# Designs tried in a protein design chat: VH-VL binders against p40593. Part 33

Target 1, 148 residues: p40593
Amino acid sequence: MIHPLIQRLTTTLGYPLLDADGLDRQVRTQPFSVLFFAGDPQRFPEALDVAVILPELVKAFPQLAPALIAGADEARLQGRYGFSVWPSLVFLAGERYLGCLSRVLDWGEYLERIPAILAGENEDLPRIPVLSPESGTPSCSPMETSES
Below, E stands for the ipSAE of ESMFold2; O stands for the ipSAE of OpenDDE; V2 stands for 0.75 times the mean of E and O plus 0.25 times the DockQ between their complexes.

## First folded at step 20 (VH-VL; framework fv_concizumab)

Design z5 (at its last look DockQ between E and O 0.59; V2 from the best seeds 0.00; counts 0 for: pae E 12.2 > 2)
Fold by ESMFold2, look of step 20:
Structure z5 (fold): chain C 148 residues (1-148), chain A 120 residues (1-120), chain B 112 residues (1-112)
Amino acid sequence: as target 1 above (148 residues)
Amino acid sequence: EVQLVESGGGLVKPGGSLRLSCAASGFTFSSYYMSWVRQTPEKRLEWVAEISGSGGSWYFPDSVKGRFTISRDNAKNSLYLQMNSLRAEDTAVYYCAKEFRYGKYYFDYWGQGTTVTVSS
Amino acid sequence: DIVMTQTPLSLSVTPGQPASISCKSSQSLLWSDGKTYLNWYLQKPGQSPQLLIYEVSNRFSGVPDRFSGSGSGTDFTLKISRVEAEDVGVYYCMQSIHWPYTFGGGTKVEIK
């Protein structure tokens, strides 16, 4: 049931798969987190593109602790962060919500938007990572008018 | 009372695999996070994995990330550690450990341990 | 990772005399909830570790009152007011504030 590209994140790369209790532990133990809400890849196939991209984002921004959200808990946690589009990457500083990036983006847009999301909490993050670019799409933010 | 019994340890060559088991009794197993903690021959203690009560959430330190998998079977009151791509530095006594209370992050009960030796 | 440093590495004590073990963390163990996540374990010869003290100063069930813990921030102490033969073993401090949870290197306590 779990697509191999998404399963690879937890089984091969060792990213935590978090339920609500696990998220509480993550935010307590990590200064910065990026949470991957993949949704159902059959309905949201862009989740597979983000699953391929996420390890490269972590290389570019190594202060981010990645984690995957368990599918059974996505709805409960979604309301906590207020996004409505899958897939989404949610960014936290400890317990504090910083922002989200929905759908798949061009690499250049990740490089532009992630530092801006993190800038209020971390001036030590790389601003121009070495990683290769790719094609992307627009995304929505819970702090702004959402795109559907 | 609370009992934790590990099994599945043994001798294995570098690059090999082992699966450890922990049989739990004396508490409501599904309500607690469980962990594996290892003790090296030099007597250092190292936490190596944890899993939520439901089994839906887990974490590993970088030293074993991508090589170890933790799971549980709540119907059998059993915890498992699948260890792949074993290295000499994985040689240790492996303990099964129980979370103290909901939302608390330390271990009140430990098993007797099972020995894993990785050697050519 | 948070480094936990214990001193001394070994301690030889006359029965009935006090003993003191120091544990220092590389960063504060005080969390935003007001709690400090420092714990102490004892491993007696031939046995697995057992919980002794949790959250700096709370004795676990069945632990004798001659054991006490204190400290704050980065500096912590375990004291045994009158060492008995059953107290021999290796004492470990542990931080549980951040992944990965880490242990001190251990302090061996033995009777002279």
Scores: ipSAE 0.000, ipTM 0.579, lowest interface PAE 12.2, mean pLDDT 83
Fold by OpenDDE, look of step 20:
Structure z5 (fold): chain C 148 residues (1-148), chain A 120 residues (1-120), chain B 112 residues (1-112)
Amino acid sequence: as target 1 above (148 residues)
Amino acid sequence: EVQLVESGGGLVKPGGSLRLSCAASGFTFSSYYMSWVRQTPEKRLEWVAEISGSGGSWYFPDSVKGRFTISRDNAKNSLYLQMNSLRAEDTAVYYCAKEFRYGKYYFDYWGQGTTVTVSS
Amino acid sequence: DIVMTQTPLSLSVTPGQPASISCKSSQSLLWSDGKTYLNWYLQKPGQSPQLLIYEVSNRFSGVPDRFSGSGSGTDFTLKISRVEAEDVGVYYCMQSIHWPYTFGGGTKVEIK
């Protein structure tokens, strides 16, 4: 059962609930999105705090289109953005990943970090490790079959 | 042939509730996004709600957020719109609309509509 | 929200003459996929809206070739090369690039 505070985002505030298809549509139809990956509030009680904070963030940053990720799709969609900590707010410009804010932060930290994320200045963009091609293919040295 | 048949319209007082239904046929219902679009007495068209094929995603405009819910029963090929806290400005003909396949966002088929009147 | 503006509000056309309807969007309807998400609908008297044109210029199935759509960015036009009696109704443009979807105010086409 979805916790009432999380459910309020969709049922009372009318935030879209997104599955995988919904997410693909969201990124096409909104210039900026904030995606709420709540997780299980029993495991991650901070999800409830973020559920309360998110509407206030949307008021502070009206360019952000908020959405809740459907619980059944959270694991699948988490893999797309590479965050490991719950809950997470994922910020997008269309399809472009801008950044993530995980756990609950102080209000002042949100106000400080979100503008930088929206500007694309976020230093914490996971450096996709450029797999340098120099990882040498292990030369399978042919075993010299010693003809004894 | 694609058919969409709306029902559940009627007269309701302000603050009242109404549930609309749409019966779909002639296509694989669960494979398509469905929407509700309303037409005001002034003939203005307004998108009201959208739901994904699976029913796992939905969208609302600000005008109906927190008041309307959209759902579907794919086993019954049925779409629903639960309307709560109805206002005079919600008075309209409500159409069920089928969306085209994923990646093309337009309504290819519409029902005949059901009339909702919100009046004191 | 994207504002869709149609002109004219009404058009009275002699049968066999051409008609032209303009639709302007407050923002570009061109997406990164190279598609432009503008659609046209016709609502005939006493009927529900029907799809005419999708993505600026594509006729929907069963739509006569006398209907054509054109435009780019923010400016779009629906043309009827030879208006027939069956073309009477209200024409609406719609954008579907940004949620929420929005419609133009409509253009009423009548026969003289």
Scores: ipSAE 0.018, ipTM 0.658, lowest interface PAE 5.2, mean pLDDT 88
ESMFold2 (binder alone), look of step 20: mean pLDDT 93; pTM 0.951

Design z6 (at its last look DockQ between E and O 0.21; V2 from the best seeds 0.00; counts 0 for: pae E 5.8 > 2, placed apart)
Fold by OpenDDE, look of step 20:
Structure z6 (fold): chain C 148 residues (1-148), chain A 120 residues (1-120), chain B 112 residues (1-112)
Amino acid sequence: as target 1 above (148 residues)
Amino acid sequence: EVQLVESGGGLVKPGGSLRLSCAASGFTFSSYYMSWVRQTPEKRLEWVAEISGSGGSWYFPDSVKGRFTISRDNAKNSLYLQMNSLRAEDTAVYYCAKEFRYGKYYFDYWGQGTTVTVSS
Amino acid sequence: DIVMTQTPLSLSVTPGQPASISCKSSQSLLWSDGKTYLNWYLQKPGQSPQLLIYEVSNRFSGVPDRFSGSGSGTDFTLKISRVEAEDVGVYYCMQTIRWPYTFGGGTKVEIK
């Protein structure tokens, strides 16, 4: 059963609930998105705090289109963005990943970090390791079968 | 043939609630997004709600957020719109609309509509 | 929200003459996939809306070839090459590039 505070986001505040197809539609239709990956609030009690904070963030940053990720799709969609900590707020510009804020933060930290994320200045963007092509394929030297 | 038949319209007082239903046939209901679109007395068309084929995603405009809920029963080929806290501006003909396949964003079929009147 | 503006509000046409309806969007309806998310609907008197044109220029199944759609970005046109009595109704443009989906105010087509 979805916790009432999380359910309130969709049923009372009218935030979209997104499955995988819904997410593809969201990123096409909204210039900026904040995706709430709540997780299980029994495992991650901070999800309830974020559920209370998210509406206030949306008021502070009206350019953000909020959405809740459907629980059945959270694991699949987590893999798309590569965060490991629950809960998480994922920020997008269309389809472009801008950043993630995991756990519950102080209100002042949200106000400080979100503008930088929206500007694309987020230092914490995982540097996709540019696999330098110089990792030489180990030449499997053919073992010379010594004919003894 | 695709058929969409709306029901549940009526007269309701401001602050009241109403539940609309749409019975779908002639297509694999669970494979398609469905929407509700209303037409005001002034003949303006307004998108009201959308739901994914599985029912795992739904969307609303700000005009109805927090008041309306959309759901579906794929076993019954039925779409629903629960309308709470109704206002005079919600007075309209409500159409059930089938969307085309995923990745195509248009309504290819519409029902005949059901009339909702919100009046004191 | 994307504002859809249709002109004219009404059009009275002699049968067999051409008609043209304009639809303007407040933002571009072109997406990164190269598609433009503009559709046209006709609502005949006493009927529900029916799809005419999708993605600017594609006729829906069963739509006569006298109907054509054109345009790009923010400016779109629906044309009827030879208006027939069955073409009477209100025409609506719709955008589906962004939530909320929005419609034009409609253009009423009548026969003289």
Scores: ipSAE 0.408, ipTM 0.807, lowest interface PAE 1.5, mean pLDDT 90
Fold by ESMFold2, look of step 20:
Structure z6 (fold): chain C 148 residues (1-148), chain A 120 residues (1-120), chain B 112 residues (1-112)
Amino acid sequence: as target 1 above (148 residues)
Amino acid sequence: EVQLVESGGGLVKPGGSLRLSCAASGFTFSSYYMSWVRQTPEKRLEWVAEISGSGGSWYFPDSVKGRFTISRDNAKNSLYLQMNSLRAEDTAVYYCAKEFRYGKYYFDYWGQGTTVTVSS
Amino acid sequence: DIVMTQTPLSLSVTPGQPASISCKSSQSLLWSDGKTYLNWYLQKPGQSPQLLIYEVSNRFSGVPDRFSGSGSGTDFTLKISRVEAEDVGVYYCMQTIRWPYTFGGGTKVEIK
């Protein structure tokens, strides 16, 4: 059963639901993408908050082509982008990984972090997907504490 | 054996609408992306629409974007192309085509085609 | 859009002789996954297109060994080592590296 708030993204708002082949197609055409890895909302309830926020993020950053990742492909693709926390928003320029934002953030934090991600200023993030176990701390974590 | 059968073609005036259907058999329909490809009277081939196996995503070239809608009914093993605001340049034989998966992007099976003629 | 240019537009071949068809793309068809997204189709008279070769050089199931594909980057060739009567028709190259997928203009092959 798909939660209605997640289903609204595809059925009402027309966001594509991508499997691995669909992702390959997306990255060949779209200059910038934001991929929503919702996970299981029963296990990760913040996915519902992000589902409500994502359309507003796309309005604020209209260069982003939004898409939802099919649940069956999420674990497989997780290793490609190196996040370990659900929900996550993954940002791409074409096929190049730019960064991710995990869990739910406040609005001001999205407005601060997304422009930096799109400009490619996050040098700590992986430039290409890795298939090995993730090393170091997750780069997608919310910035609840001082960074410097 | 894979079988694709198109229907719904006909003669339509400019500005009119037409709905094409494609009946599929011989494979697990819902597992595969499907496309519509048209062949003009000059025998040129043009890809015009693609839809994912679930129907959750779809794609069009600029020439038909906003005028054509692609859909599928996986319970009926059927693919559809709704064509609105038709123009003379849309005159063609329309084929449905099965795509391969897993990093292979080509049309391995095509239907017999259905003819759409748009004339004043 | 990626423009696909085929030459020649048509050719007439004495039975048993070779034929060669060129396809040139306006952009490289090599993707970062190491694959080259160039395919060849044959449309026999009165029939729908059928797949001959995928990913430059791989023959589809049931395609005879006399068909071979080669090339890289932007320049591709389909060769028929000895043309038979059943090989007549229009040959098309196609790229699937990017939307919109595009086809070459076709090469008509006939027997003299």
Scores: ipSAE 0.111, ipTM 0.691, lowest interface PAE 5.8, mean pLDDT 86
ESMFold2 (binder alone), look of step 20: mean pLDDT 93; pTM 0.951

## First folded at step 21 (VH-VL; framework fv_concizumab)

Design aa1 (at its last look DockQ between E and O 0.32; V2 from the best seeds 0.00; counts 0 for: pae E 2.9 > 2)
Fold by ESMFold2, look of step 21:
Structure aa1 (fold): chain C 148 residues (1-148), chain A 120 residues (1-120), chain B 112 residues (1-112)
Amino acid sequence: as target 1 above (148 residues)
Amino acid sequence: EVQLVESGGGLVKPGGSLRLSCAASGFTFSSYYMSWVRQTPEKRLEWVAEISGSGASWYFPDSVKGRFTISRDNAKNSLYLQMNSLRAEDTAVYYCAKEFRSGKYYFDYWGQGTTVTVSS
Amino acid sequence: DIVMTQTPLSLSVTPGQPASISCKSSQSLLWSDGKTYLNWYLQKPGQSPQLLIYEVSNRFSGVPDRFSGSGSGTDFTLKISRVEAEDVGVYYCMQSIRWPYTFGGGTKVEIK
């Protein structure tokens, strides 16, 4: 059973629920996307807060095409972007990964961080982002590298 | 053998509604994206709707967005197109079309089509 | 929307002679996966469209080898090496790189 707050995103607001093929089609068409990885709200209750906030984020940043990622394909698609904290919002320019924001943030933080992500101010963004679950900062981070 | 059989076409006045159906057989229906493609009297082909294998996602061009809805019933191997607020320019033969495979964005099988005529 | 322009609008061909159909897109059909999403269909009189060529140059199952496709970027060609009576109909190119999928206006091939 999908929680009603998440279900309204698809049924009332018309946000697509993407499988892997649907994501490939979205990134070919949409200049910018925000992907909502809600996970299971029973296990990740902040997903409900993000579900309430996401429509307001899209209003504030209307260039973003929103979509949900859930169900059987969620784990496979999570591996594509390399995050391990739910909920997460993943930001794309076309198919290019721009960054992610995990858990729920204050409104002011969204207004600060999202423009930076869209402008590409996240220096050293990896093609394969590395998430640091013990950092206490749920934003995605660049992959850690070692010198020889 | 893949078979796609459309039905539900007919004559309708502008502003009216029709529901098209497509019965599918000969393949695992739920595994494939399905589309509706129409052919105008001038013989132009126009893609008009697409739906994911699960039915959870759907897509339309601007020309029909907000007026048409697409759905599927995977237990019945059936695809549907609900057409509302019909206009004269919606007059066409409507084809049900199957995508070849996941990640292959072209239609390998088409039905025989059903004719929709919108006139006063 | 990606505009697909076919030329000529019609061909009248002596049986056994070659035919060539051009298709141009308003944007590149090459995607970052290295594939080019240009397909060709034939609609014979009284029939639904049938797939001939996918991804520029690949013949669909059962399509005779007298059909060949070529091109890249925005410019594409379908060739029929020897036109037969069963090849009459309208040929359409189609881009499938992004929504909305769009078709060329069609090229009618007839036998003299």
Scores: ipSAE 0.371, ipTM 0.744, lowest interface PAE 2.9, mean pLDDT 86
Fold by OpenDDE, look of step 21:
Structure aa1 (fold): chain C 148 residues (1-148), chain A 120 residues (1-120), chain B 112 residues (1-112)
Amino acid sequence: as target 1 above (148 residues)
Amino acid sequence: EVQLVESGGGLVKPGGSLRLSCAASGFTFSSYYMSWVRQTPEKRLEWVAEISGSGASWYFPDSVKGRFTISRDNAKNSLYLQMNSLRAEDTAVYYCAKEFRSGKYYFDYWGQGTTVTVSS
Amino acid sequence: DIVMTQTPLSLSVTPGQPASISCKSSQSLLWSDGKTYLNWYLQKPGQSPQLLIYEVSNRFSGVPDRFSGSGSGTDFTLKISRVEAEDVGVYYCMQSIRWPYTFGGGTKVEIK
């Protein structure tokens, strides 16, 4: 069950909930995005703090289109951006990765770091190649049982 | 043949709630994004909601955020729009619209619409 | 939001004569995939909107060859080479490059 504070972002504030297809649509339609990877609030209690802070960040930076990543797709979509810490806010310019802010930060730290992220100062972050799922057809080579 | 049939329109007071339904047939419902589009009395078209095929993604314009919710039941080939805190400016014909296919962001089929009137 | 401006607001055409409708967007509708997300709809009297043209110039299935779409960036045109009685209605352009999706104000086509 989604925690009420996280659910409020989608149900009350009308933030989109994104699966993989939704993310592709988001990056196509929005000039700038902030993606909230909440994780499990039982494992990462800071997710609840970020869920409260995110609406205030969106007010401070109105160019950011906020979205919540669907829990079932978080692990899959995490691999696209290469962060390892939960929760995370991922910043995008269209499809371009700008940066990530993980855990809960002080308000002043968000106000300092977000402008730099949006200015593209982190352009040198390697585009993690979207690994096309190699259709590794497992060649089950039949073991030729040599009948001796 | 693709068919979309809206229902649930009616007269409501300001601040009231209404739930619209759309019954879909003639295509694999779960494979397509669906939208609600309304037409005002002035004949202006306004997009009001979108939902992914799985139902895991949805989108709203600022005009209806926090008031409207979109959902689907793929087992019933049904799309829903829950409208809360209705306003006079929400008065319109509401159309269910199918997107053409994945990666195609236009509506290929529309229902006949259902009328919502918000009045004191 | 992207503003879609249609001109003219209304057009009265003699049957068999050509018609032209303009649609202008406040921002480019060209995306990085090389597609331009401009569509045209027709709403006939007493009917729901129907798709005519998608991605600037592609006719939807069953749309007659007398309909053509053109344009690029922010400026688009729908043309009807020979207007027929069945072409009466309100034409809308739509952008789908950015949320929210937005429509033009419509152009009413009537027969003289």
Scores: ipSAE 0.315, ipTM 0.779, lowest interface PAE 1.8, mean pLDDT 90
ESMFold2 (binder alone), look of step 21: mean pLDDT 93; pTM 0.951

Design aa2 (at its last look DockQ between E and O 0.47; V2 from the best seeds 0.00; counts 0 for: pae E 3.4 > 2)
Fold by OpenDDE, look of step 21:
Structure aa2 (fold): chain C 148 residues (1-148), chain A 120 residues (1-120), chain B 112 residues (1-112)
Amino acid sequence: as target 1 above (148 residues)
Amino acid sequence: EVQLVESGGGLVKPGGSLRLSCAASGFTFSSYYMSWVRQTPEKRLEWVAEISGSGGSWYFPDSVKGRFTISRDNAKNSLYLQMNSLRAEDTAVYYCAKEFRSGKYYFDYWGQGTTVTVSS
Amino acid sequence: DIVMTQTPLSLSVTPGQPASISCKSSQSLLWSDGYTYLNWYLQKPGQSPQLLIYEVSNRFSGVPDRFSGSGSGTDFTLKISRVEAEDVGVYYCMQSIRWPYTFGGGTKVEIK
């Protein structure tokens, strides 16, 4: 069951809930995005703090389109952005990865770091190759049983 | 043939609630994004909600955020719009709309619409 | 939000004469994928909207060749080479590049 504070983001504040298909639409339709990877709030209690902070960040940075990642897709979509710490806020310019802020930070740290992230000062972040769907067919070469 | 049939429209008071339904047929319902689009009495078209094929993603404009919920039952080929805290400006004909195809963000088919009137 | 402005608001056309409708967006509708997310709909009297043109210039299935779409960036045009009685209705442009999706105010086409 989704924690009420996290659920409030989608149901009360109307933030998009994003699965894999939804993420592709988000990055196409929004110039800047902040993606909330909450994780399990029982494992990562700081997710609840970030869920309270995120609406205030969106007010401070109105160019950011907020979205919540669907729990079933978090592990898959985490692999796309390469963060390892929960919770995480992932910042995008369209499809381009800008940066990540993990755990809960002080309000002053968000106000300091987010402008730098949005300015693209992290140009040196490796372009995560968009895995073209073509490479995934394992050619199961049938073992030619040489009947001798 | 693609068919979309809306239902659940009616007269409601301000602050009331209404649930719209759309029955879909003639295509693989779960493979397409679906939207609700309304037409005001002034004939203005307004997008009001979108949902992914799986139902795992949804989107709203600011005008209806926090008041409307979109959902689907793919087993029943049905789309829903729960509307809460209704306002006079929500008065419209509500259309169910199908996206053209995966990765195309425009509507190829529309239902006949269902009328929602919010009046004191 | 992207504002879609249509001109004229209404057009009265003699059957067999051409018609032209303009749609202007407040922002470019060209995306990085090379597609332009402008669509045209027709709402005939007493009917729901129907798709005419998608991605600026592509006719939807069953749409007559007398309909054509053109334009780029922020400026778009729908043309009808020879208006027929069945073309009566309200035409809407729509952008789908950005949430929220937005429509033009419509252009009413009538026969003289």
Scores: ipSAE 0.502, ipTM 0.835, lowest interface PAE 1.3, mean pLDDT 91
Fold by ESMFold2, look of step 21:
Structure aa2 (fold): chain C 148 residues (1-148), chain A 120 residues (1-120), chain B 112 residues (1-112)
Amino acid sequence: as target 1 above (148 residues)
Amino acid sequence: EVQLVESGGGLVKPGGSLRLSCAASGFTFSSYYMSWVRQTPEKRLEWVAEISGSGGSWYFPDSVKGRFTISRDNAKNSLYLQMNSLRAEDTAVYYCAKEFRSGKYYFDYWGQGTTVTVSS
Amino acid sequence: DIVMTQTPLSLSVTPGQPASISCKSSQSLLWSDGYTYLNWYLQKPGQSPQLLIYEVSNRFSGVPDRFSGSGSGTDFTLKISRVEAEDVGVYYCMQSIRWPYTFGGGTKVEIK
């Protein structure tokens, strides 16, 4: 029921698969966490690309404690962190939300944005400025221009 | 009456595998997080695995991460620990432990334990 | 990892006299919810561990009132007001505030 590339993260690499109670346990333990919201890989196939790169991100940023979010709890927890695009990586300091990165980014963008997120700099506005202030929902990834 | 009965321990060579089982009764098994805790020959207690009531979430300390897996079958009221790539330092008595109420983190009942010996 | 340090390593008690066991944690066990996640277990000879005290001072069901727990932050104490023969064994403190859950090294209580 879970795609093998995503399942490998929990079964082989031992990343926690968190429900809401598990998230409470995680935030007590880890100074920094990266939470992977994969969604349905059939609907959101970029989740498979993020599943491949996440272990390399953890190697590059060893202070981050990785975890996956159980599919049954994704909708409830998604509302807590205010992202609307799958897949997403959510970054926490203890209990505190730091920011998120949605979809798949190139490696250089991860290396640029993750340190900024961990330092508390918020880069959730798109680098290509197409904004809808009436939505009010934070975006975790750069958006294409309306003309592209 | 809460009862937890472990089985599956034995003697195994380094690099080998064992599967431990815990049969649970006397409570609504699926409602509780369950853990495995081991006691070394030096009598130190070490937590080694935790699993959610549904079986969808699990946790390990770094010492066993990637080598052990935990699972449960709620229809059979059974908890399992699959131990791979066993090492001499995994030698211990392994206890199945029930957590107190969902969302709590201490162990109110323990089984009798099953002994795992990893020796060349 | 939170290091749990118990003292003494062992103690020998005259029957009917009190006993006191100290447990210190390397970090505060008080969480932002207002609860302190410190528990005590007893392992009697030939038996598995059993819960005595949860959340610092709450006696588990069936635990005699001669057992009491106290403390806050990083310093905790288990007291037995009058030690009886059935109280012999190894006492462990445990923190459950965060993974990995860790135990103290144990305190062996004997009757002299």
Scores: ipSAE 0.256, ipTM 0.668, lowest interface PAE 3.4, mean pLDDT 86
ESMFold2 (binder alone), look of step 21: mean pLDDT 93; pTM 0.952

